# Ledger of designs, part 9: VHH binders against Origin of replication complex subunit 2 (ORC2)

Target 1, 363 residues: Origin of replication complex subunit 2 (ORC2), of Arabidopsis thaliana (Mouse-ear cress) (q38899)
Amino acid sequence: MEDIENIEEDEYGFSRNYFLAKELGGASKRSAHKLSDIHIVDEQELRETASTIEMKHSKEISELMSDYKTMYSKWVFELRCGFGLLMYGFGSKKALVEDFASASLTDYSVVVINGYLPSVNLKQVLLALAELLSELLKCKRKSSGSLSKGQETFPSRSMDDILSFLHGPQSGDKDCFICVVVHNIDGPALRDPESQQTLARLSSCSHIRLVASIDHVNAPLLWDKKMVHKQFNWLWHHVPTFAPYNVEGVFFPLVLAQGSTAQTAKTAAIVLQSLTPNGQNVFKILAEYQLSHPDEDGMPTDDLYSASRERFFVSSQVTLNSHLTEFKDHELVKTKRNSDGQECLNIPLTSDAIRQLLLDLNQ

## First folded at step 1 (VHH)

Design s14 (framework vhh_h_nbbcii10_fgla)
Fold by ESMFold2-Fast, scan of step 1:
Structure s14 (fold): chain B 363 residues (1-363), chain A 129 residues (1-129)
Amino acid sequence: as target 1 above (363 residues)
Amino acid sequence: QVQLVESGGGLVQPGGSLRLSCAASGYTFSSSDTYALGWFRQAPGQGLEAVAAISGSGGRTYYADSVKGRFTISRDNSKNTLYLQMNSLRAEDTAVYYCAAGSETPSYVITHKGEYDYWGQGTLVTVSS
């Protein structure tokens, strides 16, 4: 929608480019001159001016990113010492933190939480972390296949029981921990006091290390002194990137739209870029099916599961349901019943828009 | 420490065969179909490509279109080892090959390693005359 695109641009595009120009010192005089002209200029020229400012400062931005990469070994050491890392500064930190994790946390299990999404559910995250920790403690070796008396039933456990398991101070393995990355720990699904207290308790668990980013100037007000110094044990890292909030910004307008029944190709592309490669590949299977079967009500869920499982993009029905929940929450996919009563999945975009998305994802 | 160690790489002539092995230590392969084991490769200047995968039971397999009919994935649970038999090798198969092992994590968190939690350091396969 035009309204959604205008809200996205107003929130992130113009303000970001204005402050970028101010922060670059001597170069800011020439950038300020261009910005003064835009008060009378139409929207098309505003977008062109913003793009020109970003391109002019690409060298300085590249040097910043290179400087941060030299800090990665220090950040890993800080995590090993039990500190939480809190990333702040102008611009999206998503790409920087993910580059850090992919480059420097390869010796550890990493779980990424996209806190900018309104669909984030902390109980589901805690359950996934408990199951992962159970695996890391080599529980499978003890089970000897079918001789196990039964598996741990984490879904029936309380939040407190799950957190107690993740803490496990008697484990004796100091290198057995999971790194949890939280993009926008101040995001819409997480900013309530109960969620923040749960995250603080999670961060204090002996088997958990936390790397988080914040974008709101008021984010520090979410935490009392106990949370900051005893539970999160934050080390604050100022890491301005000047990167656009193209991914994060989409979700705030979608929440404000209160369940719009339509989606644009631009909105869908940005959402897809926020998904894992496995999630993107599951979406590609659905998209290719829909383009090949234009007269059908959509792809049967069982067929999508069979195709995704065959390609090992999902290992179980639960893993597929995780992806489908994410797709549905962002209106990438809708469900309906066909004439045979089967649940079918449909991408609510035109065939032309779906072809454009597939071309973008293949680049 | 969980460790996956690849072996069997090296120089081979076009049309030749190689067998890669991946030995797991500190981790036992599950016989459950909810777990996946796989091989990935990265050619010089290219991104990471999934080559083949096998379920915990061995009952289900996946192969990239570029290797179907030429490569066979298998496992030996008694030796805790994953194999990739590569036949009719081509110059385009030249890459560093990585072993990966996953877990039954119903990930509600979006991660590239959601299905594969453990990775080896890789073994080089060069196909040239």
Scores: ipSAE 0.014, ipTM 0.146, lowest interface PAE 8.1, mean pLDDT 71

Design s15 (framework vhh_8k46_1)
Fold by ESMFold2-Fast, scan of step 1:
Structure s15 (fold): chain B 363 residues (1-363), chain A 125 residues (1-125)
Amino acid sequence: as target 1 above (363 residues)
Amino acid sequence: AVQLQASGGGFVQPGGSLRLSCAASGSIFSINAMGWFRQAPGKEREFVSAISSGGSRTYYADSVKGRFTISRDNSKNTVYLQMNSLRAEDTATYYCAAGYSPSSGTEYVFTRDYWGQGTQVTVSS
């Protein structure tokens, strides 16, 4: 059961290559030992060993995909219960999610959003969903059916009107919903706060169920606890596929979109070491708070000021703001609002990266 | 339920042409778009082409644009894919699909995800 915060793309890739190389060497020696009567030239032996390793990994990946297929009925049940499904893990999840939809969501309407595309327009998506829901409600007429002239007014409706329609009445029919698949809900065009709030509101609509994938290491930091637990209502599914990003990679280079947690921590350490001792100490207070309060939206700015003032690291709000500006300029800290409307500060690193950073800084 | 029967596949030389047909039967009242996907052995299924129920809107993958033409005959509930200037990389099993495509600019929309059994297209000399 791995935490998403512990995803390390570059270190995972290194480890994978190491184990592949070690397995290749070990498999070659074991194969020769077990099949002692085989006399093969070096070139053929290397090809046979490489083919055996490739076949074994292909078989292991196929078994992994088969295991996921046994989970499909559970995932459908979870969607029916009102949960959003969040798929994460190494490799492209596009084919897996599309196979799930094709195999298991045939009783439902499915809308696919390719979040890796820079051209995604959420208002057009909401309009499409509203038109689709309107047609579904016509097929499932009970007592109230609006068959009025001007049904095609959706293109002229506001975002709030469209979302209200998708939500439906509080006592509405909960058996009628559209499944929305979002490939890379953390994609470049979608990861801004406004788009994420729109998607969260969409996910909370009674006529909408969401299945999404993430690949960016900082994706969990896009959402506050209200969005995670109340609006998206995420169930996290670890589904490594080891599949290449053939389609997604065309629209966003993964090397620019993602970095390992360890690499980010090393960069942050260098930046922090260039700061004044008081600046380093203010950052340590924030980091320690975040590690002690992992379920919170970050440290309230007022609390950081009080703690820093008590320890004489800052003399005024102006001094604190100077440090915060420097942290933001180096992407060490981000600002967001908590559920109480307070300004909170968050270090966009995993807990493990923060622990490593504090160890390096304290030594 | 909706059933889709694909046909028209076969062996063809590079630069040749083939016409695929997909006949829909059963309850098709909720379907406003039909299209074609293909899958080569060991590769993922990829989109090829789609057409709206009225025939006024067509969609093509970049790899087939200008070479393939999709059309439909609603009196027969049949969609056709005319494949011209065929290449070795067009070799695949071609699957007919039915669903819903609203005027929205989204990539894919399905009200019912119905698939035919597929028809094999082999392009070789």
Scores: ipSAE 0.000, ipTM 0.250, lowest interface PAE 13.4, mean pLDDT 71

Design s16 (framework vhh_7pa5_2)
Fold by ESMFold2-Fast, scan of step 1:
Structure s16 (fold): chain B 363 residues (1-363), chain A 127 residues (1-127)
Amino acid sequence: as target 1 above (363 residues)
Amino acid sequence: QVQLVESGGGMVQPGGSLRLSCAASGFTFSNYDMSWVRRAPGKGPEWVSTISGSGDSTSYADSVKGRFTISRDNAKNTLYLQMNSLKPEDTALYYCAKTESGSPDSTGYIYVKFDYWGQGTQVTVSS
């Protein structure tokens, strides 16, 4: 078994490092995932999340992980009862799920599917599971002293035939099963309806138990009621880890917040280039203030007006409000009120993205 | 025939140290990841540590990280576990296990199981 307790990037096991390197090579040859293709959450939500993480020391994260370990016996019991386990929450769940499998599923054969990889092939996975089950059933018969004839090599490799074999006749021993771990069952290679239906059918097989993670905000929309309650039979486990997505993030887009997305620096630059020079200059004042005052709730509107007026970018509050309305309409600026009740303006982008925008505007 | 023979267990007081050894035969030792697995009284098996075939990569259970060190000598077909700062919770039968990750391919799956376990060596931590 690939035994991983708490994976640090440099502490991945040899077989995983080899496997990752092979997958990285394949992905690079096909199409590199670009950071510009990732939708980011708004700055308020990211700032709150980052602030929470910054206030949580490594000791507190370690304590959180220790708390999850106390739940492992319950998760094993749930798997034995025929439930699928669905892990969700902020941060990579890869290390946690693999630690659970290596620590608590040693009595079972475990197959790990890296659903975040675009090269995942469910048919190959099902064939591997069928081969493994065949071996396990053979060993059980021999241990029972039963007459063992070599299993007939089945010539058919259809998905239906494989799934029928994995289901098999119901055994009286509910502890005789293969655990399938799917990292990001909502991953790009798996999220189509046919793949999800195949995974649901797999989960309903008597010799299969499923442990899966999700990160995509729309993952629940992948399944109808029958899939959730009859096939996957999901138990939902909220397990925030605050761990970085060092492996998964390379291969597929991640959405960190539900319903809230920020503009990318590239999209914002296109909008800004369409603004009047005075509008661009007002935005520059906001951006420079925000970079100089990262701990503040944003720039007070009165301060922005004074600075813009002194530089002759606006002639009145009406002119400023026109620019601010345009910024808000294009999601370049958000408003909030500080502790003094003053309206403050904030650009919902990272400091690095703001620096890039300022460079682009100076062209 | 694959054989794994564990040794080095015994009784120690809390805070003590032990070094476990596993002599492997019947397979090409350097081609396989090796693991230590323990079974505490009344509990199922718990993974402790894994080392890659080359010895370049290691992994540890959080409960033993910083206290235990896994190592191997491929010339002698021997696996080791150095256990420091032992706690009563470390009391268990310790097993040497030959592992496999499956044949890596472009589909992105890892197959994990313990192929063979030895007889085990008892570690008891009590005052």
Scores: ipSAE 0.017, ipTM 0.269, lowest interface PAE 6.8, mean pLDDT 72

Design s17 (framework vhh_7xy4_2)
Fold by ESMFold2-Fast, scan of step 1:
Parts: structure tokens; sequence; C-alpha cells
Structure s17 (fold): chain B 363 residues (1-363), chain A 128 residues (1-128)
């Protein structure tokens, strides 16, 4: 969605995460269940689909890439202002981000991290960044004619010491930075909480600017509000390419697998918090019904209407349909016909995830 | 598992020659541009040479242009650096680099080349 990149508030960070997860086709998926509304996409099917789209829509894809190139100067300005850039959307973003760096980041040193590789060693990358920064600071001081200390030595090779050096004291120069590009910041070697915290700390360093891409359905759930708004300081850019995952797909299986149901519930809870109190209460009725009837295919729409009306959460079928449209737009609720031909509503989450949602809403 | 193993370094007299080799494994070598970089004792990394994935294009730093030749054998997954007319200033640890893990692009290299660092390196010492 176009509007995602314009949202800057803390609460909207999780709404952005929800829409991003939905774009990747993952927020409502269940493992080993029959999914009539959600197509199960494996790595091979995803790559074949992307290749077919590219072949059939090459002119439209070319125009899309040209549109992105017009945005490059804006992206450079955003980096200079201290924002991190997060690229998301269907298809490989590797070529787009590399083209951006080659065309628009020529005034800066660039370090590219291929996060889709399981062999990535974050400590080795940080050591290389520290060495590069040390040399850049030394060169800058010599070119400016500064009489100050010309060299810095690393007292140890601890992660904290490296990050402290990359941060520097009190940031005296806003334009002296290294651009770090991370292809698949959600990749197999990086997705653990410790690595993500290290990357967030790296992004907050005064001498570092970050551009990253994501492809995993659960990638947005790796970060809390502090990481998104204070450490990464993300600006979200929706940049579908429809390009095949020729390189990444070998090392980073692009099967849109389901992550923790608790993480999906957390994302959904933030979306629900953006809804009206009556909308939240209608959703609670549906959720409580599913927890009480775990072997059923969902709550009949007529029963939901009756219960909602009796509790004064809706005044008419029109107001209920308004709430249901909102739920369907966010993929919080799906419709199915039962054996009797009745329309039934279900929340495509596990019972544990639904219980967590209810706890988050009740506080 | 990606691995780069450098070899061929040693002690050589000024004006002499050495041939460095880099054996690559764990990735599709023919699909990646390769580079040689060096680090003199107490100094930062210095770019030496880059070769395209197919071997058709080569680029050199001004300090080694005309003296060093980068080449590759995609059938053997091996990168080479032929070093001729060696000078004391060429004394450094030499590293083979690939785009497999991370790449470094520095503005002072006007070619805007990208390269990654990996491996233990091989020491080259030029002295009498």
Amino acid sequence: as target 1 above (363 residues)
Amino acid sequence: QLQLVESGGGLVQPGGSLRLSCAASGFTFRDYAMAWVRQPHGKGLEYIATISSGGSSTYYSDSVKGRFTISRDNAKNTLYLQMNSLKPEDTAMYYCATGSEYTIKVTSDSGTKTFSYKGQGTQVTVSS
C-alpha cells in the first residue's frame, strides 16, 4: 500500500507491519490446513509465478522500475536526514537496491550485506565497518588539514566496543557516514533476536545509514516499536518488482511459511486497536464463539448479528456489514459456507493466538 | 559453506615475481565478480584489482597498473593474481574477495567497484 510510507506514529508502526505481512501473503495463513482463500505458495511456485509475471508484463514492469529511479533523489535525502530505508513488495529487490546504490550513493562508502546467505557473520561485517570508518575519518582529517589525533585503535574486538566506535562521540558531522545495504535483513543468519538487536544498534550509530529489504512473511514481527522508530528509524517503501529470486532463492527458501501464531496475534491486536470500540466488541463476540466451538467451521453471520444487536454494538445489518468489511479488508476474518449453505465467519488464527488477542484487547 | 583459501605468498626480493591463488568453494564461482585487496601492517584495506564474472573485464588500482594481472579459471573455481616488478611498498597481507557475504564500495576507488572480504589471507613480504 502506497499510504504505508507516510505513517510515522508509534501506533502506526504495527499497522504498517500488519499490511507488510499481508502483502507477503502471511498474516492469515495456517500450516497443514485447507485454505480456500489463501493459496499455499512454495519456493518453486513463487519463483515460477514471478518469472511468468515478468514475461507477460515486461512493459509494465519496466515502467515501474523507471518510476522507482525518479524516487532515488528523495531516498538519498531521507538517508541524509537520518532515516533508515526499508524496501518491501513482491519480487526480488536485490537489483533495484544495488542500482540505487550504484546510481545515487556514489558520494558515500557503501557496504552491502547479503543477508540471504546462512554464512553471514555479523561480527566480521562490524569489524570491516569499523576499519572502513577508521580509514575514512583519518582521510577526512588529513584532507581538512586537522592537527588532531590521526589514528584510532580498537582496544578490544568485543561487539560493544565495535558498536561504540561506529557510533562515535556526539556526532559532529551529519554527512560523514557509511551506507549499509542489507539484502534480506530477515535472512536466516540475521533473524534471531540478538542479531536484530545488533543491527538496530548499528542503524542508530551516527556514522551509519541503513537500506534494507525484506521478503519473509513474518519479517515485520522481528521488531518492537523502539527498534522501528528510535533505532532503525524506518521509512517504509513499497517497491514490488516482480523480479525472480534467482540468487536469494538458492540459499533463502522463499516458502511463505507461517511463523509464531502469537506474533501474528500481536500484529492483529494493533490493527484492532485502530478500530472503533463497537468494532472491537463485535470481533470479541466472534473470537469468544470460536474458542467455545473449536470443532466448528466458524460463527454463522446471522448469529453474530443477533448477538451484536442484543449487546447494542450494532443498530442494523448495514452497521454490521461495515464492521465485517473492515475485518475482511485487514484479513482478520474470512467467510465460508457451511454444509447448510449458511455464511459463516472465522478468524484464521489458532486458539492460542485468539486467546492472546483477547488478552491484549482486555488489558 | 562458503570458503575462500588464499595461497602463494612469501618472501621475495624487489623486482621479483609472485603468483597468488584463491580456491573458492560453497558458491557458484562463475556468477560472481572477484577481487584482490591488501592490508599493509598498521594500515587500512587497499583495493588492488577486480575481474568480472566471465573474465572479460578487469580493473586495477593505479599503484599496481601495468605490474599486476588478475585472472580466473571458472572451471577450477580459482582466482589468480600475477605480481611482477614487486616493490617494498607491495608488502601486505593479500585477501581474495567475493560478493557472497558482503561487499565494500569505496568512493576513493573512482571505478565504484564492489568487493567482499573473506579468508585468512596470504602474506607477501618484499625485502632484500
Scores: ipSAE 0.029, ipTM 0.330, lowest interface PAE 5.4, mean pLDDT 72

Design s18 (framework vhh_6fv0_2)
Fold by ESMFold2-Fast, scan of step 1:
Structure s18 (fold): chain B 363 residues (1-363), chain A 127 residues (1-127)
Amino acid sequence: as target 1 above (363 residues)
Amino acid sequence: QVQLQESGGGLVQPGGSLRLSCAASGFTFSTYAMYWVRQAPEKGLEWVSTISGSGGNTYYKDSVKGRFTVSRDNAKNTLYLQMNSLKPEDAAQYYCATLRTVTYVEYGGKTYTVDYRGQGTQVTVSS
């Protein structure tokens, strides 16, 4: 049974999991095994999480958000027509745009770029998009009954080659595209002319549709007429939310104003509340372990994986690694080696801070 | 506007049988895999069974293999779970679910899973 054990299915696991779920009608037994580990998200739990973020004037904010939800079908139609959507207005648009994607873009692959993070890497984004498109085209060929042959590889290709692939010849299928969400396309890591030109070229690709937000008043000055009208092809949507910049504020200019470089319980709580329910639950497992084992160097990664899989919070090692990457990017978790040389995960907060954080999550 | 409504639960003795049904609406039923999951008191959600969109492939939790049979009627948008030889350990609130995975890939890497489930139907196995 060596042949079964030699099959590797964790390369680009997120897009693969999406396609495996869609193709279950003819899917492999291995796909169903991974799906058994997926957690069901309660609608009430999602509503309670949203309530935690609500400001004063919640009634007015609720009415405003309700109005935006009536616009979702129009926004999808605009994307189908080849337009980029540019969201602007007072308040964080992160939750609105992600709600739009989750509610209305379920028939498409969605890639999110957190432009407020200083660590954004466009080369990695382009590689991920090329792999997603390759998988999408592979699934379509199989569905049509045509013979599929040839795996596409991009590990050593230039950005120009990747963009050429994403542009491709139009296959005649106008609904074959990937939606790219860019939170704060005017963010600090993306504001340089080279990054903006790369994003503009990406937006002009036939297989890409862009939904972006801006918060800086001078953001329009980043683009010339060609970028605005021919490459991004922006439709401007005024969508004030009056929501606090809970996640963006940690990394945007507000963080620099506060002078704090260390992760605090307050900062951690804000970041953690913005994560998916499964991500929050994986973090809770780690936090509870650390509180129960104060004399240890953290939780072994293998133990976290086993516990998370048993509780259906992750479907694979790739899914866990994505949560861990998110935790590390927000400085919620650090990697440490124990006395046995095993990799362990540690929350760099005091036990009291971790207890408070867990109370905030279980409120 | 995905809606799922379970029915068919009740009280049975060990060794008894029940047939659960789930009426689905608001999506193209035949293109989506369907799931049965259960939750016993003070326990987390537990996967029980999966059926592919076409009905051609079925999968089961080891403890229910040979006792439970999942099926679907795509013309009626209805999912079924035939439960035979019920054990006290099978007592739980049973939910039908459909899984929509929206894959978000970002520099920090994250995934979203959007699941829809019904209100559930209670299965009680009394010795």
Scores: ipSAE 0.015, ipTM 0.230, lowest interface PAE 6.7, mean pLDDT 72

Design s19 (framework vhh_8dlx_2)
Fold by ESMFold2-Fast, scan of step 1:
Structure s19 (fold): chain B 363 residues (1-363), chain A 127 residues (1-127)
Amino acid sequence: as target 1 above (363 residues)
Amino acid sequence: EVQLVESGGGVVQPGRSLRLSCAASGFTFSDYAMHWVRQAPGKGLEWIGNIYSGGSTFYNPSLKSLVTISRDDSTNTLYLQMNSLRAEDTAIYYCARETRYVISEGSSSFTYGMDVWGKGTLVTVSS
């Protein structure tokens, strides 16, 4: 039982937790940038490593899970009222959400989408949902149609037609719906704008209820106001589990430098495009120096100033410091002291990511 | 016992072609979509493509011109044909089954993604 004010308070609570997670994510990104992934990796070794990870503080974690189980009836009620449920917090939420579905959604058909897998195809999911709904509607009908009608009708239709069927022209029965569970709705196969818009439209269908989890710090940036409030109609549930990502980590390593570096380089390119041409050129000088001197602690600030001034990109130390402050604010550059106490600037990306970033800037 | 066994890996020269096989057992192979995934040394998993029970194929756009996926339901075998191999194609190649489960009596649950994987076969592209 929550009113409009309580919904807004949950959103404010989420925002505070999001900023905390983002701050912690920055530290994790720096750690990831220091990790080496230059090893022969086989699946058996990865699975064995994952299986040996022990759940820390198992008693405290079990108590958290027990607390969440007291919330299950409220979550079912929220789904019946037309809300989508969004699960967030530290640790894998896979086991929690699956336990919730197994314990509390037995009156409904449940479709589980593993969004952490790269193979997820939304059109095939929509086709399966339409076929399932067609079968469920026949069970309530006194006269049944052809069993092959779903196959004959849906595979040849557009996604818009499938979504229209899932919404239905008649929404008189609020208890006639399919529950769709999406583990990591922010996952690699789903995080593009087109997929997110499809998921939002799916969530707004009268015959669909959505339960989703997020783990990526930037997940809230996937959605505009319309998607959050009108399509997904999210109720935000903070459910830290502190459980290891034993399954998800096999397919999407959360702390590997290569993955984090690639995402950071793409994000950095967008930020750099918003900078002045002189700011971009100062960054390019730093990047070129770092690629030429990979074994050094970074470019001395005095050397960057000299190079930038020689090319007329900056007129004074004040102008350079303005650019450096902007780079630091966007986590594009870090400062470090070298062996002689001199301030050095470092781009916290791999050489490959820096090369990709320079290619994006020179297009 | 449900299992997938990849074969056909080994050392191949750049520019050559290679065909990988995946033998499926312990389930009705023709009912499942099948996937190919690879992992280069020190890198994450890269999805190559999949083939549905009806024969429709979908590929990673970066690999579409270089690979072909096919299946033989009579022999429970999945294939990956690779052309114009480069050093960057050096990886462990995995065969995987797409998940579909009925969880409870009177209701249906379908998990989408991959649930069964082979142990992988190593492909090394070097001269």
Scores: ipSAE 0.006, ipTM 0.234, lowest interface PAE 10.1, mean pLDDT 72

Design s20 (framework vhh_8k46_1)
Fold by ESMFold2-Fast, scan of step 1:
Order: C-alpha cells, then sequence, then structure tokens
Structure s20 (fold): chain B 363 residues (1-363), chain A 127 residues (1-127)
C-alpha cells in the first residue's frame, strides 16, 4: 500500500506544488502581487510542459508492460496453487489484466467482471458462474454426441445454494476451475460489506480462481484477516502502469469531482453510448421533457412509458423498467415522488449540460 | 437502426478453414464486446468465442480452443472468426452478437446477456 501512495503522490506532486504556491501567496498583499506575477505564466507553456512529461511517461509505460509479461507464467502457477491475485499500483490495470488473461489463461474458462460499473449484480455473476461450471462438469463425462440429458435451474435457488455448488466436494477436481477476473473489486456496486463477503466466499470455492484489481486507497480496509488470508488467499502484485483510466474513470472516479458542467455532460454521453439505441431514445424523451418543463420535479414515469411506447422504443413496462434500472445504476437519472405521490424521473444535470449532451449524441 | 451482418459461411471438408465476418452498424462498436455463438439443428445455442471492446482479451469455448481465433477491427466496425482444423461437429449456424461491457461469460444461456444479434451464417463441415 505504501508504494501505491508514494507513487500516486509523486504523480500529483507537480500539481500540488503549483496550488500550494498559489495558496501561500494569498496571505498578504505583497505576497498576492508576487503570486499574480506567477499566475501570468503562459498557459501554453504549462500545456507544453505537461505534454513533454506525458511523452516520457508513454515510453515508460511500454517498458513496464514488457516487464510484466515476463511474470505471466508465475501468475498462472500461483492461480493453479489456489491463490487469489490482487493487482495494485498507479494507473489503469485493465489492459494489463486483460492481456494476461488472453495470453496466459487460454487453457481455462474465464469470466470477466467490470467491477467499476454500477450495474454489476453479484447474484447474476453467481448464476453465470454456476451455469458455466455445470457445462464444464458435464463435458468431462460426455464423449458421445447426444441431446442434453437434462437442465439445472439456478434462478430459483439462494446465493448460498449457488456458492455450495461452486465449491463442490472438498476433494473435488482441482483441475476444473473457472478464472474470474474482477476489474476494480473495490468498485461502487461491490464495495459494501455484504458484497465483499460474497466475493470472499466465491474466491474460497474450489472451482473458482480470482484475479482482481484495486484502485481506491481504502480498498484494503474492505477485508478482515480471515478474508485476506483464508478466503481470498491474496497474493499482492504491485503493477504500476501509469496508464490513464479512460474507461474506469467514467464510472469510478478516484477523487470526488468538483465537476464542471461540460465534464458532467461528457461523462453522461460516454455512458449513453454504451446503452442500446432504444435506451438512448428513452433517455432523449426524458431530456426533452425536462428542458420543456424546468419548473417541475421531473417527468412522471407513466408519461415516459406512454411516450416511449407511442414511439415504439419499448413494448412493455418490463422493457422500460430495464432501461430505468440501467439509467439509475449509471446515475443518469434520479427518482423523486411529486406532490401527487407519482414517481418522477430527473436528469441531475443543468439545462445547458442537457442541451450539450443532446447535441453531442447527434454527431 | 442496429445491424449485424454475418458472412463467410459455406461448405468445407474436415480439416479445412473458413473465416467468418460480422459487420456492425448503428451503435458505437468500440464500446461493445462482441461474441460468436453457434446452433446446430435440435441443439441449444452455444458460446463459441468472445472479444472485449478493445480487442485486448479473447475467450474461447473448450471445444474450439487452439483451432478458432477471434479478432476485431474497430476502424471497420467488424469482428472476425478464423476457423481452422474444422470438424463435422462444428456444423452449425454461426451468429455474431454484441453486448454492453459488464460481464463476459460462457456456457448455456450466456447468449441472454447479448443485446444485438446477427442473422447467422451457415457452416457445413462434411466430406
Amino acid sequence: as target 1 above (363 residues)
Amino acid sequence: AVQLQASGGGFVQPGGSLRLSCAASGFTFSSYAMGWFRQAPGKEREFVSAITWSGGSTYYADSVKGRFTISRDNSKNTVYLQMNSLRAEDTATYYCAAKPVTIYTYGSGSYKQYDYWGQGTQVTVSS
């Protein structure tokens, strides 16, 4: 952890020194005048200096990735021994872990979970893993081609039942396991204690091996000693990449943003582009309503359903609810009850941001 | 409108090769994971291969590992499946599919996670 904090502080030290110098100048009129002279420094020169630093970091990133590739065989061996792998270090580890999986885990079934997304549902994950394991176990026994002899149903079972199936018999099949990759196991949908306990139980299952990354400075505080040493059985790998968080940063900001309206609109646009066209069109109906009714608490859900159905973007209330769940998970909309007790949907952006967002979606 | 146009199927002898292509339009291709699925007559749809949004990770069903290679070209909005050392049991209609990037998985029912589907292209492996 100390190494992660030192590396991150070094990265931010340049910016911190600038802001410290700027703040110190506010103490007196003479200091303020001296600091004003510093503030006249050409913005173009600051941008060019930052670009030069970025160019040097780009070279170093390439060299680091080459070094990590030599470690892949060791990481595979550690997984085969029953360890969970925990990747930490400054910069996005998404590309590194995905390269590791594609290069070195080809002999195994791999499930990738994007834990930085707010839409991650652990029961859905457990069901997917149980379904996959069921198929893998059946393939070991069947060599002759025949119709499916029967199906197992897991949607009606508890999470405890699913985890018991994934664990299997105590002496069971150490050669039959699924590699689960969790980008940002400390992500917004996963960081609650119940979810972390479920993930720890999952990691301890005989048919599961876990590779996870963390970026939040408080991530180690999610786990007690039993979780770290017995359930996850973590091997900690320090793998700084200095790569930008281009994907994860949209959904999992490391610092609370004092956001500009433009940055918030850009973030929403990226999220919307990951949604289905029907989902985007439902969102546009809501946005247009909000711009036309600025004094209201939001669009009634029944009105959104009627408008969406009239334009053939949804066929049923169930279809609309799927879109609304996705919008809420990505914080694109919030719910409020109006004075009439109706559920209303609101986009938590300024009118100017909503107008920019709608324009950007037409490019 | 969203479209996934699969092509490249045909008749081939055992041990032969085919390359399938899937051209995508109507969505931001580089933000979606792509997968290939197949369905033989009288059988359920099964997972074949998947590729992440960036092309940085690829995944394969055990039955096709070492024989099939998935790739993508985000500049052309196209995903490919190179099929080598084809066997009679590879005979099926092959479908390309796209999903938002949340979970990648394999096995029966994994197709339920994909939002968009191509029309399919028939692959027949027979002497």
Scores: ipSAE 0.018, ipTM 0.274, lowest interface PAE 6.0, mean pLDDT 73

Design s21 (framework vhh_7pa5_2)
Fold by ESMFold2-Fast, scan of step 1:
Structure s21 (fold): chain B 363 residues (1-363), chain A 127 residues (1-127)
Amino acid sequence: as target 1 above (363 residues)
Amino acid sequence: QVQLVESGGGMVQPGGSLRLSCAASGFTFSSYWMSWVRRAPGKGPEWVSTISPGGSSTSYADSVKGRFTISRDNAKNTLYLQMNSLKPEDTALYYCARSITIFGVVTEKYYYGMDVWGQGTQVTVSS
């Protein structure tokens, strides 16, 4: 720990910082907290950024994904050099990693393991990989020269024997490998020490290259120095996507980074603060009506106009329509027809979120 | 000149059967994993089935398991899809594809990175 002050991030990179964080995590909570500031962007700041992006998120996400696509050639080169790739950052990385594999790993066989599934079984995975490698090695031979049907069956063999096969013989087989993608290598079926040790051994096999994602903050604590530098040989890639965990969340709710409802309310507050005082007051009338009438489909537009006119917040229907257009453009308000065929306005937030928003605006 | 040509599509009633064929030329067919992919009207591509180069390993989408059978004849450079117990939701344009990138879930395999696609053959299940 005495040498820590002389260690520079640019010189040693993420791998060095990982070991510093792991070593200090056992010694001092204060030092561990300080190191977390180096590795991880402030979670609250990241969530606030995500909240701001949510209103324009499709364009922001498209630009972010375009930036990552420029990195694909580098990631392929890193895999060819024997490194494992570890993807981390806010949001689902499933679509990004699968796009990377489909766009850039066409020269290789890719096996995807959904680590968020509780049904994942590593012995079954190893058997599938061995069978796939067997087929690939069969294709590398001249078809006219081979009389071999295949080889020995793998289901009867130990995991050690399967791993030895995947590592391969000493002779020139380094040109043939399978890329294994593990979504949530920190998932519930894989978190145990035995499973992590098996994955590390798998990653060290000459016929295997690994691309994995993590979402759990404690995922780095799963591995020792040997696993990180000798077996996984991790290169860390920070790839926030801000994408929802639509698939993973069905099987593993703990993967979901929560705060979306609170984030949406914060975004609404920022937008409202940018509006004219009269615009803010028209919104307050709508919000107060909705809180007083929770069982209704929203406030009739004619009633909002009458209340706003009476309080001198609008001078005409044109002025009200200008405010409503602005609210709709920022998704603060939605339109619905009631049973009488009248246009009604609704704020798509929970009652608690609306109360908090009104409290913030009145301060 | 690398080419894939599908045939065998047509109109059939629910519960009927069809056999699709894909003739491959211009590459060493026996060295490649081959897939069937379909596109229903108004929807994106859906992976249907994949077969290993030697024909010993096959995978199917959950929607077709037990009803469809993929096979190949490496001597004839031909891929087949036998479709039984056809349903209206099987109505789609069916493509033969060469795949060198394989996404495998332990119980089900997805196949991406397809670099050669055929023109497709239309399958319509009426009613």
Scores: ipSAE 0.006, ipTM 0.286, lowest interface PAE 9.6, mean pLDDT 72

